# VHH binders against F-box protein At4g00755: the designs that were tried, part 43

Target 1, 377 residues: F-box protein At4g00755, of Arabidopsis thaliana (Mouse-ear cress) (q8lg03)
Amino acid sequence: MDFVNNLDTDTSLSILSCLDDPSDIVRASAVSRSWRQFVVKYSLSKNLCLKLFHQLSNVDHIIETSNDRNGESSEAGSSSLMDTRLLEKEHRAFALLARGCMSSPIESCIADAIRASSTDNYPVESILNTLEKRDRIGRTPSYWSSTGQHKTTVPESLLYKLIGDLCLITEVSIHPFQAYFQRGHPIYSSHYVRFRLGHEKDNSPHYNNSQDKKGEPGKSSIESNYVWTYTSQEFSMAQENRLQSFQLPEPVLCIGGYLLVEFLGRVQTQEMDGQYYICVSHVKVEGRSLAKSFRVENVDDNGKFGLKVLSYNDPKKMEEMDAEAGQDMDAEAGQSQLRNLEQLLNLLHRHPLDVVDYVWPDESDDEYAESEDEAEP
Below, E stands for the ipSAE of ESMFold2; O stands for the ipSAE of OpenDDE; V2 stands for 0.75 times the mean of E and O plus 0.25 times the DockQ between their complexes.

## First folded at step 24 (VHH; framework vhh_7mjh_2)

Design Fa (from L6 with L99S; at its last fold request DockQ between E and O 0.40; V2 from the best seeds 0.00; counts 0 for: pae O 2.1 > 2)
Fold by OpenDDE, look of step 24:
Structure Fa (fold): chain B 377 residues (1-377), chain A 119 residues (1-119)
Amino acid sequence: as target 1 above (377 residues)
Amino acid sequence: EVQLVESGGGLVQPGGSLRLSCAASGFTVSDYWMSWVRQAPGKGLEWIGRIYSGGSTRYNPSLKSLVTISRDNSKNTLYLQMNSLRAEDTATYYCARESWNDDEAFDIWGQGTTVTVSS
């Protein structure tokens, strides 16, 4: 039923505004020319994206690369035509963004480890170790360690760069490190973890003569250089030697591509010095990257930014085209060796050869034979 | 076409230095984690080190040779600098792109370049 043509505008808007899936708006725009015009005219793609991802309210303007300008004839059209072109541009960009948020593969979103709030034995116990899936590389332990603290309330943080300026983050996983080389094999977890997503401050030297407000000494230098647009709740972390997954209540669109992991409440003391440490063997961030489609440009002090569209091509089709373009070369023989090598490496990653079987001493089930002392009568 | 091409292998004397190159095509090396891996004759694969997309590096602590991984983004090329080479460093050296998928460690490999350390 073509309700867009048969109903009043307000009713049609009310109906289409009930669509909660961005893909449905895209589908609606594909129904007919009149539907597309309606969707574009009333910015339904944009409005839905803004409803889902409030961070997009800071989109100041959309930037398209010149190659996608196939249709912009340079004719100085009327103000009305310019407005229509702008609305079309917005629709294209937000439709692409919506599609990316829904259809981009879920993948690891960490590009790099930037900084830890503290590190006990740098570089041996650096934040870079948290990018390793395992708590060891060969025979060498792989973990980040904070400095020791006497107070359990001193927080720590790990700063990561994400793989894109726009990433839809769904889950963060943390593996507290168990010091298997220490007596009692202590697990240096925190009571809670919290996540922040945001961007770097534009250090453009605005010569604003605003006085050196002596920042309070306790705000870690990390907080001063970043704007956090999202802060999660505090998640309880178990004192367990396992990867613990923390699902965000809703997918969060990170703009600017930075994640801060905050560790709150120290749990474990080191026997040697009686200080509290936090140690992490691995951090994983899962979500959908829009890095192939979007870039963030010119983030101002108010958090407004330009959204640059890099390509309207489906990232999956690009990967498929790149995969298909690789099939036509006669390299059957080299590919077999490489596949074998890849399989072998994947096997090595699955089965580290240097499983030094730390024979954890079998906790002998001391079967406490409850000697049923038969009380003789 | 997505491809990695290693070069710079050859014969080197013990104590010598060598720089291997890995030219990438079809993708930007700075957008991915890139690793160097080697395979000595009759041995398994050994991970040498990684450069992250952000430019940080991580190396295998078990390596006795001095290695440095770097990249030139303008050339879309990865490098492995090796110093103080020993006979035990004789191997085929591969560059690989690390996968973002948890199911595979590496999604693209080079053909390898052979390094022979001999007097």
Scores: ipSAE 0.447, ipTM 0.790, lowest interface PAE 1.6, mean pLDDT 83
Fold by ESMFold2, fold request of step 25:
Structure Fa (fold): chain B 377 residues (1-377), chain A 119 residues (1-119)
Amino acid sequence: as target 1 above (377 residues)
Amino acid sequence: EVQLVESGGGLVQPGGSLRLSCAASGFTVSDYWMSWVRQAPGKGLEWIGRIYSGGSTRYNPSLKSLVTISRDNSKNTLYLQMNSLRAEDTATYYCARESWNDDEAFDIWGQGTTVTVSS
């Protein structure tokens, strides 16, 4: 009745190994109980995920939540039954991972800014400003600035926390800052940019982010606290006032959830002091977040870790549920309030910070512009 | 069901202080960027500030010394502390969840709570 039961194992493996798409293996496991048992027995979902994302080789075990509808008993006395239950658990987790990597929406992945290698006029020109997509709020400039350097070869870096512990990163975008308030409107870019993805070391020294002020110069050592499992090529960066997008050659699964942006080769001096600066108005990271489905736990001394499943809900269904929650709010508001809330939501959706600019107080009230403006001689 | 509920609004005298609350349900508030926004009668929207997932805050520069945003993760609740209130601070105050989807700015919005500053 089932063709898998009518073929020898090597022939069945040959047929199923021709499935290159993780979604096809998930679909094959749903065809019949015999197909599912075969996919589980030979770890086809896990092996395909490992083939696609070598970073997963450090996953040592799977952890499931107690409140999962499919929760399983931990009681087992037989080695054969224990093996089967372990393979079933791995299958469920890696099948979910495969679905998330293929079907989760592309979205912004930066959760917070951690620190910069240097910051001029701390904290007002700090890394936190790079999370704002515009280069100003009203008249107040919004950018990060390095300290000045006489040498063009001194690099700078910006460190960010990504959403959760697993993100499939596809693109990093950087907007160099043009100092519109300085004569000549200089652009403080760099010759090259490079990206590193990785995780925090498990030793949690005194300089970990929970105790350091974010963006504080000279307080923390980035290299001593992080392990970078991916380092990109150097991308050429244009000295242009625009969001510049750098597509990674292949999507990269970031485990542990940290991004380092390195700026290499200074190009622009500030006329008043003759020193080179690097200034950035925005950093954006795009990818497929798996944060609603997974967390990393139990990292050991060898870098092996447990992959905790938070929810087996389909990533596409989770997105639909979030969108429906927003629509449910509108439906409950009544006709007059619904119309007002729809107008407000549409305005904030299209122009969240432009609305602030539209009603911004007089330029003389801009406290940041008064203290942080580099237009003064 | 995912929702945001503001509370703590009311009538206050000029120069007074008020703390607004935003209780979140159906999601973890620290997994998102959260904002406070206000709208005075006859005016457009004014962004007050944001708290990021890691707890960093950013404010409208004209309000920076007058407001403080905080979050209590154990209660899944955001707060907006406002000091030295003036008549121009009369508005409906909203909390909102920012979307991770770049083509959407806010995906969840509270009902608002009204603050009236009058002598």
Scores: ipSAE 0.574, ipTM 0.838, lowest interface PAE 1.8, mean pLDDT 76
ESMFold2, look of step 24: ipSAE 0.548; ipTM 0.814
ESMFold2 (binder alone), look of step 24: mean pLDDT 86; pTM 0.859
ESMFold2, fold request of step 25: ipSAE 0.537, 0.470; ipTM 0.818, 0.790
ESMFold2 (binder alone), fold request of step 25: mean pLDDT 86, 86, 86; pTM 0.859, 0.860, 0.859
OpenDDE, fold request of step 25: ipSAE 0.380, 0.020, 0.000; ipTM 0.758, 0.478, 0.241

Design Fb (from L6 with A105D; at its last read DockQ between E and O 0.59; V2 from the best seeds 0.66)
Fold by ESMFold2, last read:
Structure Fb (fold): chain B 377 residues (1-377), chain A 119 residues (1-119)
Amino acid sequence: as target 1 above (377 residues)
Amino acid sequence: EVQLVESGGGLVQPGGSLRLSCAASGFTVSDYWMSWVRQAPGKGLEWIGRIYSGGSTRYNPSLKSLVTISRDNSKNTLYLQMNSLRAEDTATYYCARELWNDDEDFDIWGQGTTVTVSS
């Protein structure tokens, strides 16, 4: 179809298909099929996702959960059929991902606390206390404390695991701790906080305190075991006893499921020893989890990975189906793909793709219809 | 369907030990923060402890040395080990799932299992 290369015309025909006339519905269906084939052929869903979330550039391949293989003959099948099936697989996965990033509910995304850069009076004042909203349980204080420092420039960090391999993070909230049991009731905040999102290197959980970096026990950096694909600006933190929320300028897709919170600049000394401390009673991370739809598999040394699709259904419907068992997943997958296409079209109108603007129309130059006046199959 | 089913309660003598189980169906326990809670006769609810999605555990400070929470992911089952039981540990014990990994709200509760400490 000759005008398929003109997205403005194809978009206009799709809009016109919403008219009251039944013949317009028939025309819209023909344009919608042509539009779908165009979206798949030029990888528009994949490219939109890459524009929105550059971390997805490391997706090496898509893995689907299929019982019956559509093409056991990867060695015997036609290369043209395999290319079409690959493009359709990519479209389904990235369209689902884009929809999940728009429609999944906002929720708390911390699965667990991993470690702090330092901890005073371990384990009593450990990072685990930051997962509790209250600054005490009964009479027992609940907070993490760094060790003391005489210099204000020594930073501290808290490392957390997120609830899944794919989380779209929007906001981090931190509650500095007020030592209500000390004279003056001091608040041990920092001047700034900074956030990093990423994944673990080598998938080797053997070191909680690395001692193999030239024999310096306990001094190996947390950062040497992690790859940070996002680092935020420094946010100013107030020396105030309240939950302080830090909204990321844009939502960030965290692949691999780790968050580092860095505290920069010490502001408060403890009267007894004259040293600066940082103390935190609560950390909360909010975003949209895609853990029920996707997993990350086979991360290699270059950071490339497989993106496994667990289901093409709505995450809410998938949870209901897991509880009920035995639902017809093929019918729901088909309807979910139609909803994903609708959502993708809305996103394309809000975020025009660079690929469409920078078109070189013919990458495969064999018997293309544009060499003639009439449309060709 | 989403369910939590506790078991392992019963009569035990003072100083004894008991392990409670909580079998989950319809969801994966390691995807959520899970808690044990108890209610003594005529008393309110008392939080015992939590196991986080990653396996870390945190306890009510007043019970810290007496209890251990564990999880077997292959059986989708949560456990509460109780040692050195006293008469004041007589209660109905519940497991619960935390809503959105938020410690203020529990959205799924079991029916409970009763532990009686007496000779």
Scores: ipSAE 0.516, ipTM 0.813, lowest interface PAE 1.9, mean pLDDT 75
Fold by OpenDDE, fold request of step 25:
Structure Fb (fold): chain B 377 residues (1-377), chain A 119 residues (1-119)
Amino acid sequence: as target 1 above (377 residues)
Amino acid sequence: EVQLVESGGGLVQPGGSLRLSCAASGFTVSDYWMSWVRQAPGKGLEWIGRIYSGGSTRYNPSLKSLVTISRDNSKNTLYLQMNSLRAEDTATYYCARELWNDDEDFDIWGQGTTVTVSS
């Protein structure tokens, strides 16, 4: 049943706005020309992506590479044609973004280690050691170490560059380092960890100043050069020699491709000096990279940016089309998707929205029976 | 086709220097972590070092020779500069692309280039 043609616009919009999966909007746009026009006209793909990933509200404009410009002659079409082209471009870009966020493989998202807030024995105990899966290379320990502190409240941080300007982050894993070469084999963990995702303030070319310069107050410089668009809750970290995984409450779309790991509350002292240290052998960041499809351009001081689409070709389909360019795409897969949409539509037709009047349970006055504790004499 | 091709190997005197090259095709070297690995005759593989996508480098702390890994993005080429070479540095040298997946650390290898350090 083609409800887009049979229902009023508001009702159709209301129905399609109940879709929580961007892929369903894309499927809806594939039903017919009229459905596609409706989805495009009302920016349903964009609106759903913005609902799921509020960071996309800072998308100022979409940039497509010239290769995907089939010969759209720059004829100065009427304002209405320009508007339609813009809406079509938005639909394509946000449909691709949604697909990437849902279907891109979960992989490690760290491209590089940028800076630690402090480093005790640079370069031996640098942040780069946290990119190793193992706590040793041969017989040599591999870990990052903070400087020593007398106060447990002095936090530390590790800054990483992600593999793409757009990454959907799902989990961060941290391995506190056990100093097996020290008496008592102390584990230099923190009480808590917190994560921030964001971008650099200035599109200044990444100066490879990965050198932890001795003596720069590490916190003030990191916070000054980056804008954090997401900050997690504090996660408790165990004082254990294992990789500990911290799942984010929801997948977070990082725009700009930076992660800050914050360590809060020092727990372990070194016997020699009585100071508190934080040491980490490994950091892992898992998520979905959109680096093959998208780039962020011209982030302004307000955090607005251009979303550049690099290619609409599914990189998986390029790898799979290079593999499957031999096997006939059976026409049956398209019919199965249409059947699923018909089933979804039939499900939507069969479930009348029973307005379950949520009878708010009356707050029954739980009479606090004052138990008169009889004071025995 | 995705490929790595090492070059620059040869005979060098002790104390000499050599620069190896690894030309990549079918992918962009700067998008991946890239490593140098060597295999001495009758020995296992030894990791030398890597360059990260951001351009930072890390080396095997057990290496006695001075090595520097660099990259030319315009040429899509990885380099290994070796200085003060010793007889123990005699090996076949490989460049490899790293994968972050749990099972395999490297997905693409070159054919290798042989370095012989002898008087």
Scores: ipSAE 0.854, ipTM 0.948, lowest interface PAE 0.5, mean pLDDT 85
ESMFold2, look of step 24: ipSAE 0.449; ipTM 0.777
ESMFold2 (binder alone), look of step 24: mean pLDDT 85; pTM 0.855
OpenDDE, look of step 24: ipSAE 0.754; ipTM 0.907
ESMFold2, fold request of step 25: ipSAE 0.374, 0.409, 0.508; ipTM 0.737, 0.732, 0.810
ESMFold2 (binder alone), fold request of step 25: mean pLDDT 85, 85, 85; pTM 0.854, 0.857, 0.852
OpenDDE, fold request of step 25: ipSAE 0.006, 0.850; ipTM 0.245, 0.946
ESMFold2, last read: ipSAE 0.423, 0.435; ipTM 0.768, 0.772
ESMFold2 (binder alone), last read: mean pLDDT 85, 85, 85; pTM 0.856, 0.857, 0.856
OpenDDE, last read: ipSAE 0.851, 0.847, 0.847; ipTM 0.946, 0.943, 0.945

Design Fc (from L6 with D103Y; at its last look DockQ between E and O 0.01; V2 from the best seeds 0.00; counts 0 for: pae O 16.1 > 2, placed apart)
Fold by OpenDDE, look of step 24:
Structure Fc (fold): chain B 377 residues (1-377), chain A 119 residues (1-119)
Amino acid sequence: as target 1 above (377 residues)
Amino acid sequence: EVQLVESGGGLVQPGGSLRLSCAASGFTVSDYWMSWVRQAPGKGLEWIGRIYSGGSTRYNPSLKSLVTISRDNSKNTLYLQMNSLRAEDTATYYCARELWNDYEAFDIWGQGTTVTVSS
């Protein structure tokens, strides 16, 4: 039954607005020409995307690549035709976006570690170590460490770049570091963690005039250069030497591709100096990347941005093509090798003098004396 | 000194075309969002359109068919091409630098150039 043609517009809108799956909107648009026109005319794809991801309310305009412009004949068509073209462009872009948010594979979304709020022994205890899954590289501990604080209330933060300008983030995992080389093997966790997602401030000269506002003395230099569009609740973190997963209450669309991990409330003191530290061996971010389909352009200080469509191709097909193309370039191996080289270089740049001879207790000599309990006859 | 200077206004017949220019000094127009705004006699300000630093444009839907915004980076100049002008298009036209902050959308304005559409 073609209710779009047989019902009034309001009733039809009411019915179609009940669709919460973007794939259903796409299917609806495929039913007939009239259905497609209705879906496009009333921006149902856009409205659904905005309902699902409120951050998309800041989409100021959509940019398509020139290859998709073949339909924009330069004919000064009627204002109505231009409006229709715009609505069609919006439909295409938001339908793609919705599909990508639902169907893109769940993957690690960290591209790079950008900055820590503090680092105790740089570069040895750098944020870069948090990109490693292991808390050890060979015989060397791999972790980030904050500077020591006397107050437990001093927060710390780790800033990461995500793999795309648009990433749907679902979960963040943190592995507190256990200092196995210290007496008592302390775990330097925080009481709580909080996550922020956002973008870098536009460094265009038009924003520079605001930089002379002496940032409030208490905002870390990191916070001043970024706009956070999402802030999570505080999650309790256990003082345990394990990867702890923090699922966001709902998938969050990150616009701009930055994640801030905030550590709140210091837990563990170092025996030597009596100061509180936060140490992390690994950070993982899981979600869906839209990097193959979209870019963010011209993000302003209000969070308004241009949404650039890179390709309307199925992201899965593009991944398959990249996987087929990437069988030759171990690009992950190359980035891992480059990271390993950077770590090696950082290890090599260790001035021999600051090698605190961590006498690793030689774990060798726990001779488990198997007490042969001589069973007497 | 940071300045915008509009030019190209004048008398034009209905159905005519006009190209306005906005010359910037003291800053690079390609580094900023730039808008055209007009004010008809006795009316409020009407936003015409914008060019982003990346070169993309956005227009007022009511004017989109009649206007084109462009820039020449080599001349540090913004342009507004207007076609099929009507009497209703009689206004003072301003170029403005956009500064999206919590307080103001525009930080620099030109003096304006007047367009009169009359037979």
Scores: ipSAE 0.000, ipTM 0.216, lowest interface PAE 16.1, mean pLDDT 81
Fold by ESMFold2, look of step 24:
Structure Fc (fold): chain B 377 residues (1-377), chain A 119 residues (1-119)
Amino acid sequence: as target 1 above (377 residues)
Amino acid sequence: EVQLVESGGGLVQPGGSLRLSCAASGFTVSDYWMSWVRQAPGKGLEWIGRIYSGGSTRYNPSLKSLVTISRDNSKNTLYLQMNSLRAEDTATYYCARELWNDYEAFDIWGQGTTVTVSS
């Protein structure tokens, strides 16, 4: 019902300003034209988003992909109409953002692994291995390993790129690696883990040295190139060979698309050298990606950026459209054969050595640290 | 429509090199993890390697020094460079799009292109 028309403006604004759930703002704007007018006029969608996600205070302006330029010639001299168009534009963008945070499907959000603070036997035991769910591909182990340390207090970190520039992150999961090929089958975990979310610093200088970066990046490179707008509490890790999930206390909006996983407190030494290592077989991040709806443009020195709207389509419907386009429920006989091969390929991709005859590298190749006796130091 | 089309297959002499292409339409290849897979006559499927959204690559350890996966985002095209080809590399080669979810299943893949390594 339209109770806004039955109350004075100050009372209506007080009631509507108490809304703290994006779903309630969407419901209020759908009640009537009077409710929508109040939501737009008083910027309730924008203000709620700012209240929930303080990182959005750095949005400098809204950029729409179409029709935003078409109104420039009609805006001369009319301050009231220009203000109305600005408020309408902001409402559309922040309402879409609120819907995305509410309606986008929960999915895995890692696009790529960037670098580790250290890597033993690079590149064989690199961070890239943590994107594989399994701890081996055939007989080849799949894990990241730090370098060894004599002190338990030396931390390690893993840096990942997320899908898109805006992600609402809910959970990070980590699978410590158990060295099934070593005596005693040790687990190389840490006592605690901590998560940071943020963005890359502006680094498009003339004559930078990006062409010469071929080695393992140092710890100072991560600190010098990234800004962390969120840092979690420390979570206790179990010394167990399982995927361990760490739910964030509240969902966190990551703007800029980077995740840092920090490992604190080394636990396990390697028998051969007596040094402490941290090894991880898998890292997974779950959340709601807004990559199909938004892009971040031109983060400046003050951290301000443009929020570009790519599409106002319902985020849930865009997920359904992608699934329908890829599935083809009414396949013909030829498409049925192809889908059967696709299903078999997916199975074999996960277990290539168990179901496919394959020629392995020469045993003299020590790049993989695998040996005929499987004892790996 | 969402589609992957492989090309560049054919007859190659042993020791030769060949570059396969995979043109994508209906989606952006850099938004997804993309893989190459092959199937030799009389054998099952063999995973070759993957390129991640950010451009990093990972390979089947037995093929690591023999293949290179790359992509050209401006052409929305994935490539497989193969070197030092042997008769055992005779196969149909496919590109495929991986689902981003927990199971990493392939949801879209191409028709394949056939490579024959023979004198």
Scores: ipSAE 0.396, ipTM 0.749, lowest interface PAE 2.9, mean pLDDT 75
ESMFold2 (binder alone), look of step 24: mean pLDDT 86; pTM 0.863

